# Designs tried in a protein design chat: VHH binders against q96n21r8to141. Part 20

Target 1, 126 residues: q96n21r8to141
Amino acid sequence: RDRLSFLHRLPILLKGTSDDDVPCPGYLFEEIAKISHESPGSSQCLLEYLLSRLHSSSGHGKLKVLKILLYLCSHGSSFFLLILKRNSAFIQEAAAFAGPPDPLHGNSLYQKVRAAAQDLGSTLFS
Below, E stands for the ipSAE of ESMFold2; O stands for the ipSAE of OpenDDE; V2 stands for 0.75 times the mean of E and O plus 0.25 times the DockQ between their complexes.

## First folded at step 11 (VHH; framework vhh_etentamig_d1)

Design n4 (at its last look DockQ between E and O 0.15; V2 from the best seeds 0.00; counts 0 for: pae E 13.6 > 2, placed apart)
Fold by ESMFold2, look of step 11:
Structure n4 (fold): chain B 126 residues (1-126), chain A 124 residues (1-124)
Amino acid sequence: as target 1 above (126 residues)
Amino acid sequence: EVQLLESGGGLVQPGGSLRLSCAASGFTFSEYAMSWVRQAPGKGPEWVSGISGSGGSTYYADSVKGRFTISRDNSKNTLYLQMNSLRAEDTAVYYCARDFMDYEEGSRHAFDIRGQGTLVTVSS
């Protein structure tokens, strides 16, 4: 039933993790942090969603998810932080994010994703 | 309560230098990327510079590259902007902000501004 409650939060999550170059508004970070405080089940669903979005998105979506996770390190629930630390293998993978050179943007997006992953790792384990 | 307090502004001649400071409190400073944003009279806000939470990555608007240097001291919860070779066009109120998003196309919603800013005036 926690998964059913979580489904009502999808509009907020889809807006905050859209796979485009429009920045995520700051108020959405706060709304997403509230989801992590609702219950342990909501925290688990939130992490599952964010990691699936990270893997399925292009560089813009990956960057947004990593920034959301970084915000949650200090504003998410203690339980969310615990399960994030235990499921942190993605950080090393994102820190190596690369692809063919983008003729329009060069390597800038890949660099931003790698930098965000490094910031997240430093925050989680420092 | 999150607080950001800007200081170090003043009146300076063209070609001069100033160092701005931003004292941060109410949050774990080292966990947040930070930016400087400025607003000239009668204009909208303009992103100036950004720095990662660790201080390892720095970014600059084209208009200030080579003249301004952003830095931070996480042990003192302080953000800095060293401004050299100042021009009349640099006249503005300067704000520090927590940065929750991409420096390339920053929006107003991505910058968390809490202070009243510090005025920099570059006179002829």
Scores: ipSAE 0.000, ipTM 0.119, lowest interface PAE 13.6, mean pLDDT 78
Fold by OpenDDE, look of step 11:
Structure n4 (fold): chain B 126 residues (1-126), chain A 124 residues (1-124)
Amino acid sequence: as target 1 above (126 residues)
Amino acid sequence: EVQLLESGGGLVQPGGSLRLSCAASGFTFSEYAMSWVRQAPGKGPEWVSGISGSGGSTYYADSVKGRFTISRDNSKNTLYLQMNSLRAEDTAVYYCARDFMDYEEGSRHAFDIRGQGTLVTVSS
C-alpha cells in the first residue's frame, strides 16, 4: 500500500532531484515534505530514494539531494527524521566529496557539496 | 545550531527609514539565498525581498521596489534590509529566512528556518 502510493510520487521526486544545475523549485520542496507525512512507509521509501540518488548523482545531483534533506529536517515528518538520523553515515561521505577540477567551475561544486553536507550534519544533530 | 537573529526594528514616522539586520550562525551563510518576509497584524506572511548567496542578484516585491534595499556581508554572516520612505502599510514583524532556491520568476520560495522576527511600526 505504502509502496504503491509512493510510486505515484516518483514524478515529483524525479523532477526535484534531476541531475543538473537547475535548483529544485520551491514548491517541490513542499511536495516532497508532504510525502514524508503520508505514512511511515512513505518516509522510508523517500529516504531510500534520496540516498540512492545521492550516491548515484553528480555533484549537482548530490547538492540538490542534500538541500532537500536539509529542508526535510525542519519540514519532514518526525519519523523521517528519526530514520534519517539512524542512517546518517552518508553525511561524512558527502562532507569529503572531492574530484578533479571542473573545466568551468573548478572546485566550486565540490565545496558546495561538502558545505551542504556539513550544514545537514549540523542541523540534524543540533 | 542553526540560528537567525533579527534586529533593528522599532517605531518610525511615515517617510522615515530603518535598517534591519539578521545575524546568521550554524551554517555556511554564503551558500544560501536569503530573504526577508513580513507579517502584518491580521494578515498572512508576505515575501519582501531576496538576495542570492553571493549577493550578485537581488529581488523585491512590487510593494517595496524603489524603497527597500537588501544586502549581505558574507564575511560577517549578516543580512541587511535598508527600508526608506516607510509607510503605514509597512508595519509588520520582519523575519529573516534562509531560502533554498535561486530566485526564478513565478516560483515559490522555500524557507526552512527563520528568526523570531523584529517589529517595525510605522505610525505618526
Scores: ipSAE 0.145, ipTM 0.588, lowest interface PAE 2.0, mean pLDDT 90
ESMFold2 (binder alone), look of step 11: mean pLDDT 82; pTM 0.827

Design n5 (at its last look DockQ between E and O 0.12; V2 from the best seeds 0.00; counts 0 for: pae E 8.8 > 2, placed apart)
Fold by OpenDDE, look of step 11:
Structure n5 (fold): chain B 126 residues (1-126), chain A 124 residues (1-124)
Amino acid sequence: as target 1 above (126 residues)
Amino acid sequence: EVQLLESGGGLVQPGGSLRLSCAASGFTFSEFAMSWVRQAPGKGPEWVSGISGSGGSTYYADSVKGRFTISRDNSKNTLYLQMNSLRAEDTAVYYCARDFGDYEEGSRHAFDIRGQGTLVTVSS
């Protein structure tokens, strides 16, 4: 039931978390937040998706996911925030994200990801 | 804790000028686009101006173009709004807001937090 409904939201999520240098469009933040409010099951599926995407994506994808999660701290459902807090180990990992300099971006993307993770951590546990 | 604190509002005559400030804390200020929004008495909120994280891009509502200037100092975590040639219809509470849209898509804002606002009253 919840999974089937969530699958219909995948196009929005795929677009919002595309692993490229195109920022997530503003309207998608609101659409993704709505997903968290559909049901507790939907919130669970959303979190699982975002965490999977975070771990499998490049710096660009990671940055998008972290920003989406940060937005959800204010606009997501209370249940989503609850399970996010219970599964927050990824924040420390993202805050330590590093690698070789990118030919185009140097270390900028690493810094942005780490900063986003720090902002998320501060917001989530403040 | 994330916080936005507006200041600089007050009473000013038509044609006058005012400079608003917004002090940000609790997040990486330079990584976020910022906006000014205002709400006049009896009206809904209105987007006024926006600026990219780096400050390289600025945007304005048609109602304030040529009169207002948005800027930021990332070293001070501060957003500004210089308001010139003020009109009675500019009377409103002005809010600073953090914007996830970053204006690169040019269409829709995504605000998550705003300050308590500062009142601007334009009256003779």
Scores: ipSAE 0.869, ipTM 0.928, lowest interface PAE 0.5, mean pLDDT 94
Fold by ESMFold2, look of step 11:
Order: structure tokens, then C-alpha cells, then sequence
Structure n5 (fold): chain B 126 residues (1-126), chain A 124 residues (1-124)
């Protein structure tokens, strides 16, 4: 595994997945995709990191991670896509993401998270 | 190389119409939400309109609702902005952008602007 090499990439990942309302900068999507192409070990570390952030973050962080994963479906390595498909249970959890305020009335962060999860599922398994 | 090339601007009288185009290349166009962003001289970028990757959802700033229509043709990798009932306040350089944030009205945006823009001047 390339864990030591991956550790040098953490500043990029922390910036792109911060749990706040500042969107992930567009150039970071491309930089994160490059990590998935470096080696199978880098892909495994990247997926582990992204899923950990998905589970630990509020709706803002969850949305960022889901958008990054969606980008990686078409721009990540073939190995990354393979291990993502094998670890896809998180999609159903994110598609059911809810809490106050109620998503029944207008656009909300919960609605955006659920929509991003649904887009990811349809892209992975269409 | 990601490229976005805006065109269709010009000088128009108040109440007139223009149609802006943005030719996209170097990426899978249909995967990205797109926005039009304008910048008046000496001011920062202002979001005008956004559209989902599929084109199924469109969004507008309050200042342009009912006058502007965003659309896209994913088979031609082209984004459009139909601008009707133009006013002096619409004078700006118009850019197309990939929107890595939210493309909805009143949301956090992350614009990826690559072109020189197209100048729209509304003057009598």
C-alpha cells in the first residue's frame, strides 16, 4: 500500500472536504482524480479517506464528498471505480439523509445530499 | 485542455435581445452543471443563471428572472443564454463557467471560468 505517499496528499484532501459551506474548488476535483491514478494502493487510501469523511461530516461535508465521488466515476482510475462499486452501501444511507429543517418544503442541504447520492448510484450502476 | 469560448455579445438598445453561446471542449460537458456569470467594469463576478448537467433544472438570479433563458445542447457541447428585455444594468462581460458548487439561486457557487467572456453593452 502507498500510505506514506498518500499522507503527502492530505492537505489537498482536507481542503476539498472541509466540513463547511465553502464549496470544493474546481481544480481540486482534478487533483483528487490524479491521486486515484497513481497506484492501486493510492486508490484504496483515497476511498477509505472519502468514506470516512462522508460518515463523519455534516451535510456540507457529505455533499462535497458525494460530488467528488461522482466526479471520480468518470475521471478516476478503473481500479478506483472497481473498489467504489464493491463498497457502495453508503449510497443508500446518503440517499436517506434527513433532519431538521424538513426537506418537504423547498431546497435544503438534506435534499442536495440525497440528490447527489441518487446521481452517484445511477452513475455507478446505470 | 478545458476550454470555454463565449460569443454573441454586442451593442444593443434597451428592450433589445441577444443570444449568447458558449462552446465547450476538453471535458465531458453533460457531467457538469454550468452557469453564466457577469462582471460589470470594476466589480466582482455576479451569478446570473445556472443549469444542471442534464439540462432538466434551470435557475436564475432575481434580477434576470422572466427576461433571460438558459439552455444547453449536450450533443453540441454548447451552453446558451437568451437575453430579452435588456436594460442598462445588464451591461457587463458575460462568462460561462463550470459550477462545482451549487448552481441554484441563493447558493454557494464555485465557478471555473476559462474564457475571455463576451461583452454585452446596453445603451441608447
Amino acid sequence: as target 1 above (126 residues)
Amino acid sequence: EVQLLESGGGLVQPGGSLRLSCAASGFTFSEFAMSWVRQAPGKGPEWVSGISGSGGSTYYADSVKGRFTISRDNSKNTLYLQMNSLRAEDTAVYYCARDFGDYEEGSRHAFDIRGQGTLVTVSS
Scores: ipSAE 0.012, ipTM 0.307, lowest interface PAE 8.8, mean pLDDT 83
ESMFold2 (binder alone), look of step 11: mean pLDDT 83; pTM 0.840

Design n6 (at its last look DockQ between E and O 0.02; V2 from the best seeds 0.00; counts 0 for: pae E 18.8 > 2, unsure alone 64.97 < 65, placed apart)
Fold by ESMFold2, look of step 11:
Structure n6 (fold): chain B 126 residues (1-126), chain A 124 residues (1-124)
Amino acid sequence: as target 1 above (126 residues)
Amino acid sequence: EVQLLESGGGLVQPGGSLRLSCAASGFTFSEYAMSWVRQAPGKGPEWVSGISGSGGSTYYADSVKGRFTISRDNSKNTLYLQMNSLRAEDTAVYYCALDFGDYEEGSRHAFDIRGQGTLVTVSS
């Protein structure tokens, strides 16, 4: 039942986690946070979706998911935060996300992914 | 000296296919992410696709998802773009690019170093 209800929210999630260089709009962060408050089942479906996208996406999608998870640390349900803490092994993996060095700018998509993962770990466990 | 040489462009009909190649030299190819960028006549550059140095991660602009496939052969220092189901709006000069930058604005960073381009024309 909860999975069927969650599937109706999938268009919002696909838009907010598109694997492209367009930042997730702020209103989508708010809509995604609402999903985490709908029910424990919706929170579980949301976490499973976000972690699946984190695993399967390029650096742009990974960065978007990590920023959404960071937003949810402050705005998501307490149940969502509980299951996120219990499924947090991905943070160390994302903090080691590797790519070519950027000798010109110092900033790269891979560095941004690693930094977002470090911020998430610090926020979630503090 | 970094060199990138695109090839494989040409004239095709709508619905047709082409495979672009980019021969790379003068750097350790496998250590760098690569992109394809295209520029239609009279337009600004448009980022098309990107691939990690290992080839393990690929990504695409919405306009080409499901039709184009980026790949690389690190033993041959060659980047590829398989273009299927071509449309008139795909007409452009296609460049391969070495990416040193932040993919949040990927088209801008895809221009750090690029080749001379190969022309793809989709028309009857």
Scores: ipSAE 0.000, ipTM 0.088, lowest interface PAE 18.8, mean pLDDT 75
Fold by OpenDDE, look of step 11:
Structure n6 (fold): chain B 126 residues (1-126), chain A 124 residues (1-124)
Amino acid sequence: as target 1 above (126 residues)
Amino acid sequence: EVQLLESGGGLVQPGGSLRLSCAASGFTFSEYAMSWVRQAPGKGPEWVSGISGSGGSTYYADSVKGRFTISRDNSKNTLYLQMNSLRAEDTAVYYCALDFGDYEEGSRHAFDIRGQGTLVTVSS
C-alpha cells in the first residue's frame, strides 16, 4: 500500500531531482515534504530514493538532493528525520566530494556540494 | 503515473533461452538507468543487470555474466533481458527496476521501484 502510493508520487521526485543545472522549483520542496508525512513507509521509500539518487547523480543532482534533505530537516516528518539520522554516513562522503575540474564550472560545483553537506550535517545533529 | 510492466517469463528447460521485456511509462525513459532484479523462492532480491540511460554502458552480476544481455529501445520505452544458457538457479520472479540516475554501484540495492514481475522457471 505504501509502495503503491509512493509510486504515484514518483513523477514529483523525478522532476525535483533531475540531474541538471536547473534548480528545483520551490513548490516541489513542499510536495516532497508532504510525501514524508503520508506514512512511515512513504518516509522509508523517500529516504531510499533520495540516497540512491544522491549516489548515482552528478554534482548537480547531488546538490539538489542535499538541498531537499536540508529542507526536510525543518519540514519533514519526525519519522523521516529519525531514519535519516540513522543513515547519515553519506553526509561525510558528500562533504568530501571532489574530482577533476569541470570544463564549464571548474571546482565550484564540488565546493557547493561540500558546503551543502556540511550544512545538512550541522542542521541534522544540532 | 509511473508504470513498469514486465513480460516474457515462462517455463524453460536448462540450457534454454528467454527474452524478457519491460514496458515503461510515466517518465522520460531515456534519462534514467534501468535494472533487472530477481527474487527466487525463499531468497532475498538479487540485482541481475543494469544499463545506462543512453544504453552505452551495461553491467552484470557475476552469476549471469556471459549468459545474459541487457538492452533497451528508448524509442519504444522498453527494456530487454536476453537470457541464454539458463540454469535451475535462475528460477525467479524477474523485475524491471528504475534506477535514479546514471548507474552506480549503489543503485544495485534500489529494488523498490519495480513492476509486478514476470516468473521464469527453469526445470527439466
Scores: ipSAE 0.039, ipTM 0.417, lowest interface PAE 3.1, mean pLDDT 88
ESMFold2 (binder alone), look of step 11: mean pLDDT 79; pTM 0.799

## First folded at step 13 (VHH; framework vhh_etentamig_d1)

Design w1 (at its last look DockQ between E and O 0.10; V2 from the best seeds 0.00; counts 0 for: pae E 8.0 > 2, placed apart)
Fold by ESMFold2, look of step 13:
Structure w1 (fold): chain B 126 residues (1-126), chain A 124 residues (1-124)
Amino acid sequence: as target 1 above (126 residues)
Amino acid sequence: EVQLLESGGGLVQPGGSLRLSCAASGFTFSEYWMSWVRQAPGKGPEWVSGISGSGGSTYYADSVKGRFTISRDNSKNTLYLQMNSLRAEDTAVYYCARDFGDSEEGSRHAFDIRGQGTLVTVSS
């Protein structure tokens, strides 16, 4: 099944979407885009993974996922773009993302998550 | 091919102003958050300023806040840095970069620098 084949790509995805302050390396954006071009099943698995990570992550992980999704708007497969549009409710939720001020960074991480969601929505539905 | 071409540097007196430009090509400019990164002689790279893909959010290192203004024109694929009230400590080569990080001062950033940079020298 495509889901089992997709599991061989998990090391790349885990590295690029780790829930920490280490940014996703730029070369991983390209590797992730390649996954979306392999098959419709791979695109579906990729979207499910990214949305799950978006939901479960702190602001660091959320920001990484949103930047990856923005990259995929023009570098992912046509099929990936179609299913992303069909599953886009998360954009409005992320655009309203908030939380208590971080003692070290204040509210800046939450603001960046909201800005990334706004960028994604503008790109996806323009 | 991704290209980033910086321009607008030069020699200026303290208190003066310069406007840097970065011409982008080979990628969808509006998809990427962009940053300016500078490298002073004998120092490591220092993040200066960042801007979201739409241009709706801007970010600055504490050392330049209130003096520098980042902007972008997505219709012309161009990133700008307006530098006012320049100081000797601002002397550096300035690079335009795609920003894969979170654009926070003191945080780790994955900057994609492609150009030769533009030299800004602030000297009496």
Scores: ipSAE 0.021, ipTM 0.462, lowest interface PAE 8.0, mean pLDDT 82
Fold by OpenDDE, look of step 13:
Formats: structure tokens, C-alpha cells, sequence
Structure w1 (fold): chain B 126 residues (1-126), chain A 124 residues (1-124)
């Protein structure tokens, strides 16, 4: 039931976590936060999606996911935050994100991802 | 701990000027879009101005364009709002907010944290 309902929200999530250099629109942050409040099951599905996306996406996708997670620290459901804290190992990995320099932007994207991860860690456990 | 602290508000006559400051701590300040929002008595929140992380892009609500200037000093983790030619309708509590939005449109902004605000009163 929760899984089926969550599937109807996938278009929002796919748009918000697109693997391109276009920032996530502000209104999508709010829409994604609403997903976490629908049910505990919805929160679980949301976390699983975001973590999966985080691990499989490029630097741009990772940055979007991290910022979405950071936003959810303030606007997500209490249950979502609970399970996020229990599954926070990815923060260390993201905080160490590195790769070859981009021909145009150098290491800027890596730095942004690391900074976002660090900020997420600080916020989540503060 | 993530924190935003506004200052610089006060009483000013119409046509006067004020400069607001917002001290940020607990996060990588330069990586975030920052915005000023205000709330007048009996009214809902209104987006006032926004600035990109680098400070290279600035945006203003039509109601303040040409009168207000947003800026930031990332070395000091501080956001500023220079307010000139103040009007009675500018009276409000002004808040500094971390913004995840990517547009100059108020409806497209996404604020996750804000300060306690600073009161600006414009009155003769």
C-alpha cells in the first residue's frame, strides 16, 4: 500500500534528483518533504530511493540528494529523521568524495559534495 | 550548531537608510544561496532579496528593487542588506534565511533555517 503510493511520487523525485547540472527547483524540496509525512512506509521508501540515487549518480546527482537530505532535516517527518540517523554511514563516504578534475570546473563539484555531506552530518547530529 | 543571527534593525524615518547584517555559523556559508525575507504586522512572509553562494547573482522583489542591495562576505560568514529610501510599508521583521531555491521567484524558494529576525520600523 505504502509502496504503491510512493511509486506515484517517483516523477517528483526523479525530477528533483536528475543527473544534470540544473539545480533542484525550490518547490520540489517542499514536495519531497511532504512525501516523508505521508506515512512511515513512505519515509522508508523515500530514504531508500535517496540513498540509492546518492550511490549511483554523478557528482551533480549526489549534491542534489545531499541538499535534499539536508532540507529534510528541518522539514522532514520525525520518523524519516530517525531512520536517516540510523543509516548515516553514507555521510562519511560522501564527505570523502573525490575524482579526476573536471576540464572546466576542476575540483569544485567534489568540494561542493564534500561540503554538503559535512553540513548534513553536522545538522543531523547536532 | 547551525545558526543565523540578524542585526541592524531599528527605527528610521521615511527616506532613511539601514544596513542589516546576518551572521551565519555551523555550515559552509559560501555554498548556499541566502535570502532576506520579511514579515509585516498582520501580513504573511514576503521574499525580499536573494544572493547566490559566490555573490555573483543577486535578485530582488519588485517592491524593493532599486532601493535595497543584498551582499555577502563569505570570509566573515555574513550576509548584508543595505536598505535605502525606506518607506512605511517596509516596516517588518526581517529574517535571514538559508535558501535551497534556484530562482528569483519567491514561490520557488525553499528555506530550511532562518534567524530570529530584526525589527525595522519606518515611521515619521
Amino acid sequence: as target 1 above (126 residues)
Amino acid sequence: EVQLLESGGGLVQPGGSLRLSCAASGFTFSEYWMSWVRQAPGKGPEWVSGISGSGGSTYYADSVKGRFTISRDNSKNTLYLQMNSLRAEDTAVYYCARDFGDSEEGSRHAFDIRGQGTLVTVSS
Scores: ipSAE 0.827, ipTM 0.910, lowest interface PAE 0.5, mean pLDDT 94
ESMFold2 (binder alone), look of step 13: mean pLDDT 84; pTM 0.854

Design w2 (at its last look DockQ between E and O 0.76; V2 from the best seeds 0.00; counts 0 for: pae E 2.7 > 2)
Fold by OpenDDE, look of step 13:
Structure w2 (fold): chain B 126 residues (1-126), chain A 124 residues (1-124)
Amino acid sequence: as target 1 above (126 residues)
Amino acid sequence: EVQLLESGGGLVQPGGSLRLSCAASGFTFSEYYMSWVRQAPGKGPEWVSGISGSGGSTYYADSVKGRFTISRDNSKNTLYLQMNSLRAEDTAVYYCARDFGDTEEGSRHAFDIRGQGTLVTVSS
């Protein structure tokens, strides 16, 4: 039931976590936060989706996911935050994100991802 | 702990100037778009100005264009708002906010944290 409802929200999530260099539009942060408040099941599905995207995406996708998670720390449901805290191992991994320098941007994207992860960790456990 | 602390508000006559500051702590300041938002008595919040993480891009509401200037010093984790030619309608509590919108002027913003605000009163 919750899973089916969540599937109807996928277009929003796909747009917000697109693996390109276009920033996530502001309104999508709010829409994604609403998903976490629909039900505990929706929160679970949302977390699973975001973690999956985090692990499978390039630096741009990772950065978007991390910033969405950071936003959810303030605007997400209490249940979402609870399960996020229980599944926070990815933060350390993201905080160590590295790779070969980009021909145009060097290490800037890696630095941004690491910074976002660090900020998320600080916020989540503050 | 993430924190934003506004300062610099006060009483000023019409045509006067004020400079607001916002001290940020607890996050990588330079990586975030920052905005000034104000709320006048009896009115809803109004976006005033925004600046990109690097400071390379600035945006203003039409109501303040040409009069207000947003800037930042990332080495000091501080956001600024220079307000010139102040008007009575500029009277409001001014808040600095971390903004996930990071979009062009007129786009929707996404504020997750803001300070307690600083009061600006423009009156003769």
Scores: ipSAE 0.846, ipTM 0.917, lowest interface PAE 0.5, mean pLDDT 94
Fold by ESMFold2, look of step 13:
Structure w2 (fold): chain B 126 residues (1-126), chain A 124 residues (1-124)
Amino acid sequence: as target 1 above (126 residues)
Amino acid sequence: EVQLLESGGGLVQPGGSLRLSCAASGFTFSEYYMSWVRQAPGKGPEWVSGISGSGGSTYYADSVKGRFTISRDNSKNTLYLQMNSLRAEDTAVYYCARDFGDTEEGSRHAFDIRGQGTLVTVSS
């Protein structure tokens, strides 16, 4: 089952989408893109994981997920891109991302999340 | 559509200088790390230099430190590479790239290259 075999990929995905200010390493972008090419089931599991992480994370995790999705627009499978377009309501929500001023960074992180979401929408639907 | 258009390459004698430009469009330029990547004939891609979205942090491969300067003008959506003291080994096609990874090490880069690059030839 694609869902069961996908669970073996969780360490890579957790490392690449950790909710901290450490950037996702470049090799993890490539590894995640490989997951999208393995099967339609792997693509569905990957999208489900990424959207769940987007929803549950602070601005740091949200930004990482959005950048991974941007990378997948040109490096992921055609099937992944298709299901991403069909499950795109999150883009509008992320483009409105806001919250109380962050004591260490002010509103800069919210603005980065909103910009990444806007760029993702432009890439997917233009 | 994301576009990255490199220009400014040409033929230069050793010790000479060139300034490369990269015009960016289709994304929020100021929010992304940008890198210059070069590819010499018959060789793989080599990261040259990187710059943070704001321009506040710059990074260089050891082979170009002290000779090359990366910069950006976010009001013009343009990335630059000033290349001084050019050597024959700098001969390559130079690409600009949106860099989703860390700009300090090649194994941590995730380059998004969209242009055809600009050729720099350093020869006598």
Scores: ipSAE 0.375, ipTM 0.718, lowest interface PAE 2.7, mean pLDDT 86
ESMFold2 (binder alone), look of step 13: mean pLDDT 86; pTM 0.876

Design w3 (at its last look DockQ between E and O 0.81; V2 from the best seeds 0.00; counts 0 for: pae E 2.7 > 2)
Fold by OpenDDE, look of step 13:
Structure w3 (fold): chain B 126 residues (1-126), chain A 124 residues (1-124)
Amino acid sequence: as target 1 above (126 residues)
Amino acid sequence: EVQLLESGGGLVQPGGSLRLSCAASGFTFSEYAMSWVRQAPGKGPEWVSGIYGSGGSTYYADSVKGRFTISRDNSKNTLYLQMNSLRAEDTAVYYCARDFGDYEEGSRHAFDIRGQGTLVTVSS
C-alpha cells in the first residue's frame, strides 16, 4: 500500500536526484520532505531510494542525495530521521569519496561530496 | 553544532545605514548558498537577498535593489548585509538562512536552518 503510493512519487525523486550537473530545484526539496511525512512506510521507501541512488550515482548524484538528506534533517519526519540515524554507515563512505581528477574541475566535486557528507554527519549526530 | 547568529541590528533613522553580520558554525560554510530573509510585524517572511557559495553571484529582491549589498567572507564563515538608504518599510527582524534553492526567477528557496534574527527598526 505504502509502496504503491510511493511509486507515484518517483518522478519527483528522479528529477531531484538526476545524475547531472544541474542543481536540484528548491521546490523539490520541499516535495521530497513531504514524502517522508506521508507514512512510516513512505519514509522507509524514501530512505531506501536515496541510499540506493547514493551508492549507484556519480559525484553529482551523490552530492544531490547528500544535500537532500541534509535538508531532511530539518524538514523530514521524526520517523525518517530515526531510521536515517540507524542507517548512517554510508556517511563515512561518502566522506571518503574520491576518484580521478576531472579534466576541467579537478577534485572539486569529490571535495563537495566529502564536505556534504561531513556536514550531514555533524547535523545528524549533533 | 550547526548555528547561525545574526548581529548588527538596531534603531536607525530613515536614510541611514546598517551592516548586518551572520556568523556561521558547524558546517562547511563556503559550500552553501546563503540568504537574508526578513519578517516585518504582521507580515509574512520576505526573501531579501542571496549569494552563492563562491560569492560570485548575488541576488536581490526588487524592494532592496540598489540599496542593499550582500557579501560573504568564507575565511571567517560570515555573511553580511550592507543596508543603505533605509526606509520605514525596511523595519523587520532579519534572518540569515542556509539556502538549498536557487535564485532563478520563479524558483523557490529551500531554507533548512536560520538564526534567531536581529531587529532592524527604521524610524524618525
Scores: ipSAE 0.809, ipTM 0.901, lowest interface PAE 0.5, mean pLDDT 94
Fold by ESMFold2, look of step 13:
Parts: sequence; structure tokens; C-alpha cells
Structure w3 (fold): chain B 126 residues (1-126), chain A 124 residues (1-124)
Amino acid sequence: as target 1 above (126 residues)
Amino acid sequence: EVQLLESGGGLVQPGGSLRLSCAASGFTFSEYAMSWVRQAPGKGPEWVSGIYGSGGSTYYADSVKGRFTISRDNSKNTLYLQMNSLRAEDTAVYYCARDFGDYEEGSRHAFDIRGQGTLVTVSS
């Protein structure tokens, strides 16, 4: 079963999708793309993980997941792209992402998440 | 429909200058770090320079420091590379790329290259 082999990749995924303001390092994008090429089962586990982190994270984590998904549009496996397109309802939800304004910094993080979601939708269905 | 369209290459003599441009479309340009990557004939790709979405933080490979200047105009969705004091070893196809990597830690880049590139030839 692919779930057991996927668990060995979890430290990479946790580091790349940590819910903080530190950008995902470039080498982790490449490592995550490799997961999508290992098998159809690994691709399914990867998508489930990324969507779970997207829904559970603050704006920082959401932005990281959306940028990882953007990278996978051109560097992920064909099978991963197929299942991503089939499970794409989250894009519209993320494109409407909002919260209380920060009086000092405004709502720039919400805008970044919405922009990334819009870019992902345009890339997938363009 | 992400597009990156490079231009401004050509034939130039050693010591000369060129300015490369990259027109971006299909994504929110200001939200992404951008890089120039070059590939000489028969060689692997080489990162040249990078710039964060804000436009204030710039980074250069050692081979081009002091000679090349990266800039961006977020209002025009355009990335630039000013190349001065050109040398024969700068001869390559130059590509514009979104870079998902982190320049600050020296981590490996994660390039998204979409264009055909623009050829720079430095020869007498």
C-alpha cells in the first residue's frame, strides 16, 4: 500500500507546508514534485495531504500550499494534474479567502492567498 | 495561460551592453520572485540573477556580480536584465523564470520556465 511509503515522505511535507511566514525552500518544491511521480497512490496521498493543510492552515500555510500546487501544474505528474482538476472546488473557496483587517498591515496576506488561488485556477483550466 | 516572453538578445562585441526584457502574463506578476537563467550550448542551465516580488531585494551569481543588474516594473508586468561589460562566456540563451525557491538561504531554485528564451552572442 502506497500510504505506508508516503509516511516516510511526511517530514518533507511538514517542513514545506509549515504554518509560518518562512517561504518553502526551493529544494522542497522539487522533492514534493517527485512524490507526485512515484505512483498514482502517492499522488492521491499527496493531494489529500495538501488539501487538508490548505483547509486547516492560516493564510501563511494556505499561501504555501497554493504555491506548491502551482509548481505542480508544470512539474507534477500527469496523474496528479488529473486528480487535482477533478478535486478543484477548493480554488473558488480560496479565491474568496478573507478575514478581519489588520489595522497596521491591512489585509495583504488575504489578497496574496486570493491571487495565488486565482492564478492556480487560470493555470489549471486555461 | 502563463506566458513569459523574453526579448532583447542579439550579437554584441566583448565589452558591450544589452538589456533583456521579459513580458509576463497569465499570473499575478508582483506576487512572485523572478529569475534569469542562462544556458550555453552543450552546458546545463545556470542561474544568473533573481529579484523578489517587491523589487527591492536582488541577487546575483558570482560570475555576473558588478556587471549585470536585474530589475522589474510591476506596473508593466516586465522583468529586466541590464548586461554590461559582456564577455564571450556570457554567450547563451537567456530565460525568464518564476522562481519558487528561497534566495536568502542559498537553497536550490525551483524554476518555472515557459519561453523560448533570447539568444545573446558575444563575439568580435
Scores: ipSAE 0.368, ipTM 0.730, lowest interface PAE 2.7, mean pLDDT 85
ESMFold2 (binder alone), look of step 13: mean pLDDT 83; pTM 0.839

